VHH binders against Tetrahedral aminopeptidase 4. Designs and how they scored, part 18

Target 1, 336 residues: Tetrahedral aminopeptidase 4, of Pyrococcus horikoshii (o58468)
Amino acid sequence: MERIVKILREILEIPSPTGYTKEVMSYLEKFLKENEVNFYYTNKGALIAGNHPKPELVVIAHVDTLGAMVKEILPDGHLAFSRIGGLVLPTFEGEYCTIITRKGKKFRGTLLLRNPSAHVNREVGKKERKEENMYIRLDELVEKREDTEKLGIRPGDFIAFDPKFEYVNGFVKSHFLDDKASVAAILDLIIDMKDELEKYPVAFFFSPYEEVGHGGSAGYPPTTKELLVVDMGVVGEGVSGKETAVSIAAKDTTGPYDYDMTNRLIELAEENNIPYVVDVFPYYGSDGSAALRAGWDFRVALIGPGVHASHGMERTHVKGLLATKELIRAYIKWKG
Short names: E, the ipSAE of ESMFold2; O, the ipSAE of OpenDDE; V2, 0.75 times the mean of E and O plus 0.25 times the DockQ between their complexes.

## First folded at step 11 (VHH)

Design n02 (from l04 with S100T; framework vhh_nb_b201; at its last look DockQ between E and O 0.86; V2 from the best seeds 0.00; counts 0 for: pae E 2.9 > 2)
Fold by OpenDDE, look of step 11:
Structure n02 (fold): chain B 336 residues (1-336), chain A 120 residues (1-120)
Amino acid sequence: as target 1 above (336 residues)
Amino acid sequence: QVQLQESGGGLVQAGGSLRLSCAASGFTFSKYAMGWYRQAPGKEREFVATITRRGSTYYADSVEGRFTISRDNAKNTVYLQMNSLKPEDTAVYYCATYHTGFYWTPSDYWGQGTQVTVSS
């Protein structure tokens, strides 16, 4: 297994739904310390890393994932939930999850349709999957609300779904490749460049609130002139994205990205023989979009590895991950 | 206990030079970025220069080309060579360290400062 995939697996195994990113941040801290990269936290909890005293380029990726929150303890002791982010419920049905209490206790459960037994529910295969008719089956001996309350579970507790990681023939299969795949690419790059990071005016921004739309809205170094967003590329109908290539987004739902940065990225991909595609994403926003809308005065571009089945059972390829890493590297070196 | 002690300040004529020193103790000096700040009377403390643990430097625009920050890890000391001094450089100069490595983040520790006065 390639190093970049090992890193990806490690961070995927850490539950990090939006709003609960402490554990993954701890991983990053340890990682950065081990590689002698300086870092600090913004007030919002974003992690900024780098060794250059005047970073003009910020490379941003988000560590937060889709998830859920306990909304209600049902009369039978199981859990109603509220989605965090754009969780596509049908693609998570049957997935195991961890319920994390405010006191740090963890419990196991499964996302299911209510009344899921086919032998008593003839509509089990036909019902639209939505929050109101699904629930978390708690893997505890509960029969009533009070039983669950005794466990310490309450509304407001986080629910993290298992990533279901598998690596086959270079394909990385998992939930939450958006955007932990990009995080892995950045971390792998940091290992490669740790001794020379000081020479390039770059900092890395690990965002914990992308999935809810405000991760990239604040907290940049004051010297920031450019933001390179590293998020997922889209693989699907109507786009050119490939799992084996890095996508360069000319435009998404929020508008075109910077003309010159985008062109430079394309040029660098060509010059360095990096497999890439240029795409227009029809239903897509990023931390870059958040930054621009927040009124930041810097240019923004967006790249990322091709990810199939986004916000569902996702898949990418190690070639796409590596291509992403190399394009980031090329841009950093060019800028410096 | 972390200690930072500045020295080398004094009175100098415009166009003159001074070299400030900051002796550090109580932490692994070589692992941290160091910086110089200054505060003139009635003004806010302002960034002057920073040096990374590996020796990369950055300067405020007002001192760029005139000041040089350096460090000697063997002596646990950071220096500020100030050339072509101007009256507007008059201030108390402070040495600082940051665990973050970034000068725009809060400093962990400060020295007591050394007075620099530049006469016209």
Scores: ipSAE 0.599, ipTM 0.843, lowest interface PAE 1.0, mean pLDDT 95
Fold by ESMFold2, look of step 11:
Structure n02 (fold): chain B 336 residues (1-336), chain A 120 residues (1-120)
Amino acid sequence: as target 1 above (336 residues)
Amino acid sequence: QVQLQESGGGLVQAGGSLRLSCAASGFTFSKYAMGWYRQAPGKEREFVATITRRGSTYYADSVEGRFTISRDNAKNTVYLQMNSLKPEDTAVYYCATYHTGFYWTPSDYWGQGTQVTVSS
């Protein structure tokens, strides 16, 4: 198993639904200290890492994931929930999850349609999955609200879904490859470059709020001139993305990415024999979108590993992870 | 316990040179980025130069090409060589440390300052 995949597995195993990212940030602190990379936190908890005194390039990836939050304890003691981010409910139905209380207690459960037995509900296969007709079945002996309250579960507790990691013939299968695959590529690159990282005017930005739209809205070094977003590429109908290549986004929902940065990324991929595609994403926003909307005056481009079944049970290939890492390396060195 | 002591300031004519020193103690000098700042009467303290743990440098636009920051980790000392001095360089010059490595983050420690006066 390649080092990039080992790192990816480690961070996938740490729950990080948006709003609950301290554990994955602690992992990053330990990683950066062990590799002699300086870091600090922004006020809202993003982690900025690097060793150069004038970072002109910021490479950003997000550490937060989709998830849920306890909305209400139901009359039978099980849980109603509210989505965190754009959780696609049909793709998470049946998944195991952990309820994490504000005091750190953990409980197990499953996301299900309400009244989920086919033997009493003939509509289980047809009913549209919505927050109001699904719930978290709690794996505790509960019959009423008070039973669950005694466990210490309250509205506002986080719900983290199991990632379900597998690595088979170079394929990585897991929830939350968006965007932990990008984070793993950056961390693997940092190991390669740590002794020379100070030579290049780069910082890395690990964002905690991308899935809710404001991770990239603030906190950049004052010297920043370019933002390279590393986020998932898309595999599907109407795009060219491949699990074995890095995607370069020419445009997304927020408009075209910077012309000169995008051309340079294409040129670097070609010059370095990096497998790549160029795509137009019809339904896509990023930390780069948040930065531009917030009024930051820098150029933005986006790349990332091709991910199949995004926001669901995702898959990518180690070749695409490595292609992404190498394109980041090439761009950093070009800036040097 | 941490101490930063600036020296080498003084009076100099425009076009002249001075070399400032900052002697550091009470911390592991090689693990910190270092910086120089200055404050003229009635103005806010402003960034002048920084040097990373490994010796990479960055300068304010107003001094680039005229000033050189350097460090000697064996002597726990940071230097600022100031050439082609102008009256606008007149200020108290302060040495600062950064455990983060970044001059725009809060400084960990400041020196007492040394006066530089450039006559026209």
Scores: ipSAE 0.431, ipTM 0.779, lowest interface PAE 2.9, mean pLDDT 94
ESMFold2 (binder alone), look of step 11: mean pLDDT 84; pTM 0.864

Design n03 (from f18 with Y105F; framework vhh_lunsekimig_d3; at its last look DockQ between E and O 0.61; V2 from the best seeds 0.00; counts 0 for: pae E 8.0 > 2, SAP .702 > .668)
Fold by OpenDDE, look of step 11:
Structure n03 (fold): chain B 336 residues (1-336), chain A 120 residues (1-120)
Amino acid sequence: as target 1 above (336 residues)
Amino acid sequence: EVQLVESGGGVVQPGGSLRLSCAASGFTFSSYRLYWYRQAAGIERELIASIYSGGSTNYVDSVKGRFTISRDNSENTMYLQMNSLRAEDTGLYYCAKLTYRSGSFPFDYWGQGTLVTVSS
């Protein structure tokens, strides 16, 4: 297994639904310390890393994932939930999850349709999946609400779904490759460049609130002139994305990205023989768009590894991950 | 409190050598990267060398092959051996530690500097 995939596996194993990113941030801290990279936190909890005192280029990726929150303890002691982010429920049905209480206790459960037994529900295969007719089956001996309350579970507790990681023939299969795949690429790059990071006016931004639309809205170094967003590339119908290549986004739902940055990224990909595609994403937003909407005065571009089945059972390829890393590297070096 | 104290500067002829020292205190010396900067008259301060906790080193092109950065963790001291000095190497030399504070923009700790003058 390639180093970049090992890193990806490690961060995927850490539950980090939006709003609960403490554990993954701890991982990043340890990682950065081990590689002698300085870092600080913004007030919102974003992690900024680098070894240059005046970064002009910020490379941003988000560590937060889709998830859920306990909405209600049902009369039978199981849990009603509210989605965090754009969780596609049918693609998570049957997935195991961890319920994390405010006091730090963890419990196990499964996302299921209510009345899921085919022997008593003839509509189990036909019913539209929605929050109102699904629930978290708690893996505890509960029969009533009070039983669950005794466990310490309450509305407001987080629910993190298992990533279901598998690595086969270079393919990385898992939930939440959006955007932990990009995080892994950045971390792997940091290992490669740790000895020379101080030469380049670059900082890395690890965002904890991308899935809810405000992660990239604040917290940038004052010297920031350019923002390179590293997020998932789209693989699917109507787009050019490939799992084995880095996508350069010319435009998404929020508008075109910076013309000159995008062109430079394309040029660098060509010059360095990095497998890439230029693409237009039809239903896509990023921390870059959040920053622009917030009124930040810098140019923004977006790249990322091709990810199939986004917000579902996702897949990418190690070649796409590496391509992403190399393009980031090339751009950093070019700016320096 | 972090303290960095440079020493070893002086006047030297072109082609000569100097060894600078930086005595550090107020932090876990062995855990941090350290840097040498220099500032010539009328020019912005520039990074010239860095050394990592593990001993890995990095140099700017202008000093490669001539300067050697090293550290003694047991003595909390960093060194810069400068050989084959040139007139363009003249300037005030600083040792530095980069620091990040929660919620704040990163900044460097600097010593007072030591003056290196290369003149015929």
Scores: ipSAE 0.348, ipTM 0.756, lowest interface PAE 2.2, mean pLDDT 94
Fold by ESMFold2, look of step 11:
Structure n03 (fold): chain B 336 residues (1-336), chain A 120 residues (1-120)
Amino acid sequence: as target 1 above (336 residues)
Amino acid sequence: EVQLVESGGGVVQPGGSLRLSCAASGFTFSSYRLYWYRQAAGIERELIASIYSGGSTNYVDSVKGRFTISRDNSENTMYLQMNSLRAEDTGLYYCAKLTYRSGSFPFDYWGQGTLVTVSS
């Protein structure tokens, strides 16, 4: 198993639904200390890493994931929930999850359709899955609200879904490859480049709020001129993305990415024999979108490993992870 | 309290040598990566060299082969041996300490600087 995949597995195993990223940030702190890379936090909890005093390029990826939050304790003691981010409910039905209380206690459960038994519900295979007709079945002996309240569970508690990681023939299967795959590529690159990073005017930005649209809205070093977003590439109809390549996004829902940066990335991929595609994403926004909407004066581009079945049960290939790492390396070195 | 104090600067002719020192206190010296930077008049502070806690070194191209960074963990002191000095090497030389959870990007701790002037 390649080092980049080992890192990816480690961070996938740490729950980090948007708003609950303390544990994954602690992992990053330890990683950065072991590699003697400086870091600090922004006010809203993004982690900025790097050893150059005047970074002009920021490479950003997000550590937060889709998840859910306890909305209400139901009359039978089980839980109604509210989604965090664009959670695709049919692909999470039947997934195991962890409920995390304000005091840090953890409980287990399962996301299910209400009345889930085929023996009493003829519509289990047909009914559209919505928050209103699904719930979290709690793995505790509860029969009423009071039973669950005594456990310490309350509205506002986070619900983190199991990622279900597998590595088979170079394929990585898991929830939350968006965007932990990109984070793993950056961390693997930091190991490779740690004795060179201070030569280049680069910092790495680990964003905690991308899935809710504001992770990239603030917190950049004042010397920042360019933002390279590393987020998932798209595999699907109408795009050329591949799990074995890095995608370069020319445009998404929020508009074209910077023409000169995008062209330079394409040229670097060609010059370095990096497997890549160039795509236009029809339904996509990023931390770069958030930065521009917030009024930052940056050139912004986006790249990332091709990910199949985004926001669901995702898959990518180690070749795409490595291609993404190598394109980031090439761009950093070109800026120096 | 972390303290970094540079010394050893002075006036030298082109082609000459100087040895700079950075005396450190207030932290476990052997555990941290350390850096030399320099600042010429009207120029932003630039990296010169770094040394890892384990002793591995790194240099920018303009000084590679001419400058040597080293550390003496028993004396809590980092050094910069500067040979074959050029007019372009003139400036204030600072040492810095790697910072985790810094309040200031990227380093919380700098020395006050020691002046190196290379002139004929």
Scores: ipSAE 0.012, ipTM 0.541, lowest interface PAE 8.0, mean pLDDT 92
ESMFold2 (binder alone), look of step 11: mean pLDDT 82; pTM 0.817

Design n04 (from f18 with R101K S104Y Y105F; framework vhh_lunsekimig_d3; at its last look DockQ between E and O 0.64; V2 from the best seeds 0.00; counts 0 for: pae E 9.7 > 2, grease 28.2 > 24.2, SAP .855 > .668)
Fold by OpenDDE, look of step 11:
Structure n04 (fold): chain B 336 residues (1-336), chain A 120 residues (1-120)
Amino acid sequence: as target 1 above (336 residues)
Amino acid sequence: EVQLVESGGGVVQPGGSLRLSCAASGFTFSSYRLYWYRQAAGIERELIASIYSGGSTNYVDSVKGRFTISRDNSENTMYLQMNSLRAEDTGLYYCAKLTYKSGYFPFDYWGQGTLVTVSS
């Protein structure tokens, strides 16, 4: 297994639904310390890393994932939930999850349709899946609300779904490759470039609130002139994305990305023989979009590894991950 | 309080050698990467060498093969051995520590500098 995939696996195994990113941040801290890369936190909780005192280029990726929150303890002691982010419920049905209480206790459960037994529900295969007709089956001996309350579970507790990681023939299969795949690429790059980071005016931004639309809205170094967003590339019908290549997004739902940055990224991909595609994403926003809408005065571009089945049972390829890393590297070096 | 004190500068002829020292205090010396910078007259300060806590080193091309950065963690001291000095090496040399702190923009700690003059 390639180093970049090992890093990705490690990060994927850490639950990090939006709003509960302390564990993954701890991982990043340890990682950065081990590689002697400096970092600080913004007030909002973003992690900024680098070894240059005046970064002009910021590379941003988000560590937060889709998830859920306990909305209600049901009369039978199991849990009603509210989605965090754009969780595609049918693709998570049957997935195991961890319920994390405010006091740090963890429990196990499963996302299921209510009345899921085919022997008593003839509509189990036909019903539209929605929050109101699904629940978290708690793996505890509960029969009533008070039983669950006694465990310490309450509304407001987080629910993190298992990633279900598998690595086969270079393919990385898992939930939450959006955007932990990009995080892994950045971390792998940091290992490669750690002795050079002081030479290039670059900083890395690890965003904890992308899935809810405000992660990239604040917290940038004042010297920032360019933002390179590293997020998922789209693989699917109507787009050119490939799992084995890095996508360069000319435009998404929020508008075109910076003309000159995008052109430079294309040129660098060509010059360095990096497998890439230029693409237009039809239903897509990023932390870059959030930054621009917040009124930040810098140019923004977006790249990322091709990810199939986004917000579902996702897949990418190690070639796409490596291509992404190399393009980031090329751009950093070009700016320096 | 973080303190960095450079010493060892002086006047030397081209081809000569100098050894600079940086005495550090006020932080866990062994845990941090440290840097040597220099500033020639009328020119911006430039990075010339860095050393990891574990001893790995990095140099800019202009000093590679001539300068050696080292550190003694037991003495909280960093060194810069400069050989085959050239006129273009003339400048004020600084020991530096980069600090990222929560709620603050990143900044470097600098010493007062030590002057190196390479002249015939």
Scores: ipSAE 0.460, ipTM 0.793, lowest interface PAE 1.6, mean pLDDT 94
Fold by ESMFold2, look of step 11:
Formats: structure tokens, C-alpha cells, sequence
Structure n04 (fold): chain B 336 residues (1-336), chain A 120 residues (1-120)
């Protein structure tokens, strides 16, 4: 198993739904200290890493994932929930999850349609899945609200879904490759470059709120001029993305990315024999979008590994992870 | 609280040598990567060399083979031995440390600098 895939597995096993990212940030601290890379936190908990005193390029990826939050304890003691980020309910139905209380206790459950038994509910195959007709079945002997309250479960507790990691014939299958695949590529690159990072005016930004639209809105070093977003590419109809290549975004929902940065990324991919595609994403926003909307005066581009079945049971290939790492390396070295 | 104090600068002829020192206090010296930068008049500071906590070294091409960075963890001191000095090496030489600190810059301290002048 390649080092980049080992890193990816490790961070996937750490729950990090948006708003609950301290555990994955602790992993990053240990990683950065081991590799002698300087870092600090922003007020809202982003982690900025680098060894140059005046970074001009920020490479950003997000560590937060889709998830859910306990909304209400139901009359039978099971849980109503509210989505965190763009959680696609049909693709998470039946997934196992962990409820994490404010005191750190952990409980297990399953996301299901209400009245889920096909032998009594004729609508189980047809009913549109919505928050109000689904619930978390708690794996505790509960029959009323008070039973669940005594466990310490309350509204506001996080619900983290199992990622279900597998590595088969170079394919990585898991929830939450968006955007832990990009984080893994950056971390693997940091190992490769740790002896020379101080030569390049670069910092790495590990964002904790991308899935809710504001991770990239603040916290940049004051010397920042360019933002390279590393976020998933897309495999699907109407795009050229491949699991074995890095995607370079020309445009997304928030408009074109910087033309000169995008063209330079393409040139670097060609010069270094990095497998790539160029895509226009019809339904896509990123930390780069958040930075621009917040009024930062940056040139912004986006790259990332091609991911199949985005926001669902995702898949990518180690070749795409490596292509993404190498394109980040090439761009950093070009900035030198 | 963190203190970095450069010394050893002076005036030297082309081809000459100087040894710079960076005396450090206020942090666990042996745990940090350390850096030398220089600044010529009208130019921004540039990295010239760095040394890992474990002793491995890196140099920019313009000084490689002429400059040697070293550290003495028992004396909390980093050194820069500069040989075969050239006129373009003239400038103010700074030391800096790798740090973790909240803010917009990865370094929390630069020394005041020590001036090196290479002239015939």
C-alpha cells in the first residue's frame, strides 16, 4: 500500500463532520511536528502550515466532511437529525454511524426511513427521503425520551457516518474522499518536500468548514496573492474527469478560475507528464469560492483527484492521488 | 522572550572568510530547524541556508560549496562559515527559527542582523 493511501486511510478513520474537526487537526499537528513544519491555528480552527516567512501561495484543502447533528429525541427514544453540509440522504440510508455526546460518550446507530419495515410499510421503496421522514435508530434499549436523555444524548450532538474504506487493485473506496483525498496528497507531498519547503513562498491551509461554505472565507497570511484549492475532481456525465488523473477546473458555479494560473497548471502537467483533464463543473463551489466572495484579492485555481459518485460512496484511484500530489509539487516549485 | 542575536559581521576583501554566530535563548534550541537569511540594499530578504534539528543542511545554489551552516545544541548557537566571499554577498545577515505561533507568518522572530561588507 502506497504511503499516500496509508495516510488517507488514517485520516478517513478519524471522524470530522463540519464543526467537529479537533481530532483530525490533532492528527495534523502530530504529522507536522514529526516533519518539522511550522503551523498555527486561525480563530475558527483552520490550520496554517509552512516554513517560509512570507508565503505568497496558499495551498488549501478541507478536513471537514458531511455529517449530521441530533435535532430532537423522538417519543420512542430514537433520534431526529439535521444534515451537516450537502449530505445526500438516499446514498447514506442504511449507513452505520456514531453519535458523539458533548461529554465524549459514543453510541452507535443507523440512518433509516421512519417505519422502515417493508412488511408493514408499502411506501418504503417510493417515499422521497427527507429529514422529516428519516431518523437515526439508536443501538440502545430505549422506549421513551427519558431513556435516551439518561444516556447523555442531547440535541446538538454530532453524528458521524462510517467511511467504509477499502483499497482494491489501486482503487480507494470510501465516503469522504471529498476532501480527505486532497489532504492526503498534501501530507504525502510535505514528507517529500520537508527539507526544501523553506525555499518556496508557500503555506498549506487545512480548512474546517468547507462543506458549509465558509472554510476559506478568512485566515490567510497577509502576504497571500494566490490560492490553489485542492478539492475533488468529478467523474460523471458532462465532464472529462478520471479517477486516474488530476482534474484542473476552468470554471465552476462561482465563475471562471484565474486564467493564467489555470493555464500554468496545464503547462506544468504537460511538462511533467502528469495525467490530467480540464473540466467545467456545473454544480460546484469550494474554499476558493468562499475566499473570493469574502473579498480576498487572490488569483484562485482549483485542482484535485477525480472522484466517482461525489458526496456518496466515493471512489478514486491511487494514480489520481499521485497525479494531484505531483501537480501541487510542480506548481510550488514554479513559484520558487 | 525568544531571542536571536547575530554576530561576526564585518568588512572583508573578496575571497576572504567570515564566521557568523546566532546566539539563541527563550526556546528549546535543539528542537527547532534554524535558518540564515540575507538582505542586500533595496532587495527583500532571501533564504541562504537552513539546518534541521537533527543536523541535516540545505543551501541555495549561490552559496553552496562556499558557506557551511552548523549548530551547537549545547551552546544554543548556530553558525554560518562563509568562505570565498564575493561582492554580491554584501548585506545584512539574519537568523530565524522554525516556530509554531498564531498569526500570519510562520516565523515569530528575526534577529537584528549582522552586517557583512565585501570590498576591495
Amino acid sequence: as target 1 above (336 residues)
Amino acid sequence: EVQLVESGGGVVQPGGSLRLSCAASGFTFSSYRLYWYRQAAGIERELIASIYSGGSTNYVDSVKGRFTISRDNSENTMYLQMNSLRAEDTGLYYCAKLTYKSGYFPFDYWGQGTLVTVSS
Scores: ipSAE 0.010, ipTM 0.444, lowest interface PAE 9.7, mean pLDDT 91
ESMFold2 (binder alone), look of step 11: mean pLDDT 82; pTM 0.821

## First folded at step 13 (VHH; framework vhh_nb_b201)

Design p01 (from n02 with F102Y; at its last look DockQ between E and O 0.85; V2 from the best seeds 0.00; counts 0 for: pae E 8.8 > 2)
Fold by ESMFold2, look of step 13:
Structure p01 (fold): chain B 336 residues (1-336), chain A 120 residues (1-120)
Amino acid sequence: as target 1 above (336 residues)
Amino acid sequence: QVQLQESGGGLVQAGGSLRLSCAASGFTFSKYAMGWYRQAPGKEREFVATITRRGSTYYADSVEGRFTISRDNAKNTVYLQMNSLKPEDTAVYYCATYHTGYYWTPSDYWGQGTQVTVSS
């Protein structure tokens, strides 16, 4: 298993639904210390890493994932939930999850349709999946609200879904490749470049709030002029993205990306024989979108590994991960 | 206990030179970026120069080309060579360390400062 895939597996196994990212940030701290890369936190908890005192380029990826939060304890002691981010309920039905209390206690459960037994519910196969008709079945002996309250579970507790990692013939399958695949590419690159990072005017921004739309809205070094977003590339109908290539976004829902940055990324990919595609993403926003809407005066571009079945049971290929890493490397070196 | 001690300040005529030194103790000097700031009376403290742990240097626009920061990790000392001094350079000069190596973040520690006065 390649180092980039080992790193990806490690961070996938750490739950990090938006708002609950301390554990994955602790992993990053340890990683950065071992590689002699300085870091600090922004006020809202983003981690900024790098060794150059005047970074002009920020490379940003997000560490937060889709998830859920306990909305209420139901009369039978099981849990109603509210989604965190754009969680696609049909693709998460039946997944195991962890309920995390404010005291750090952990409980197990499953996301299910209400009345889920096919032997008494003929609608189980056709009912539209909504928050209102689904629940978290808690793996505790509970019959009423009071039973669950005694466990210490409360509204506001996080619910983290199991990622279900598998690596087969170069394919990585898991929930949450958006955007932990990009984070892994950056971390693998940091190992390669650790002794030369201070030569380049670059910092890495690990964002904790992308899935809810404001991770990239603030916290940049004041010397920042360019933002390179590393976020999943789209594989599907109407795009040319591939799991084996890095996608370069020309445009998304928020408008065109910077023309000169995008042209340079294409040229660097060609010069270095990096497999790439160029796409227009029809339903897509990112930390870059958040930065521009917040009024930052940056040139912004977006690249990332091609990811199939985004926001669901995702898949990518190690070739696409490596292509993404090499394009980031090439752009950093071109800036220095 | 972390300590920073500046020296080398004084009175100098415009066009002259001074060399500031800052002796550091109580921490692993080679793992931290070091810097110089200055503060004139009635003004806010401003960045002058920084040197990373691996020796890369950066300067405020107002001093670039005239000032040189350097470090000696074996002696736990950072220096500021100040050439072609102008009356506008008159200030108290402070040595500092940085948690992250970023000059815009709060300094971890400061020295007492050393006065530099440039007469016309």
Scores: ipSAE 0.012, ipTM 0.472, lowest interface PAE 8.8, mean pLDDT 92
Fold by OpenDDE, look of step 13:
Structure p01 (fold): chain B 336 residues (1-336), chain A 120 residues (1-120)
Amino acid sequence: as target 1 above (336 residues)
Amino acid sequence: QVQLQESGGGLVQAGGSLRLSCAASGFTFSKYAMGWYRQAPGKEREFVATITRRGSTYYADSVEGRFTISRDNAKNTVYLQMNSLKPEDTAVYYCATYHTGYYWTPSDYWGQGTQVTVSS
């Protein structure tokens, strides 16, 4: 297993739904310390890392994932939930999950359709998969609300779904490759460049609130002139994205990204023989767009590894991960 | 206990030079970025210069080209060579450490400061 995939697996195994990112941040802290990379936290909880005293380029990726929150304890003791982020519910049906209480207790469960047994529900295959028709089946002996309450579970508790990681023929299959794949690419790059980071005016921004739309809205170094967003590339109908290549986003739903940065990224990909595609994402936003909407005065570009089945049972390829890493490297070196 | 002790301040004429020193103790000096700040009477403390643990430097625009920050890890000392001094450089100069490596983040520790006075 390639180092970058190992890193990816490690961070995928850490539950980090938006709003509950303390564990993955602890992982990053340890990682950065081990690689002698300086870091600090913003008030919002973003982690900024780097060794250059005046970073002009910020490379941003988000560590938070889709998830859910306990909304209600149902009369039978199981859980109604509210989605965190754009969770595509049909693609998570049957997935195991961890319920995390505010006191740190953890329980197991499964996301299911309500009345899921085919022997008593003839419409089990046809029912709309929405929050109102689904629930978390708690793996505890509960029969009533009070039973669950005795466990310490309450509305407001987090629900983290299992990533279901598998590595086959270079393909990385898992939930939450958006955007932990990019995080892994950055971390792998940091290992490569740890002794050179002081030479290049770059900082890394690990965002904990991208899935809810405000991760990139604040907290940048005051010297920031450019933001390179590293998020998932889109693989699917109507786009050119590939799992084996890095996508360069010319535009997403929020508008075009910076013309010159995008062109430079394309040029660097060509010059360095990095497999890439240029794409227009039809239904896509990023921390970059969040930053621009927040009124930050810097240029923004977006790249990332091709990810199939986004916000569902996702897949990427190690070639795409490495391509992403190399393009980031190339751009950092070019700026320096 | 972490200690930072500044020295080298004094009175100098405009156009003159001074070299400040900051002796550090109580921590692993080589693992931390060091910086210089200054505070003039009635003004807020302002950033002057910073040096990373490996020797990369950054300066405030007002002192760029005139001041040089350096460090000697063997002596646990950071220096500020100040050339072409101006009256507006008059201030108490403080040595600082910060584990973040970034001068805009809060400093971990401060020295007592050394007075620099530049006369017209």
Scores: ipSAE 0.448, ipTM 0.791, lowest interface PAE 1.4, mean pLDDT 95
ESMFold2 (binder alone), look of step 13: mean pLDDT 84; pTM 0.864

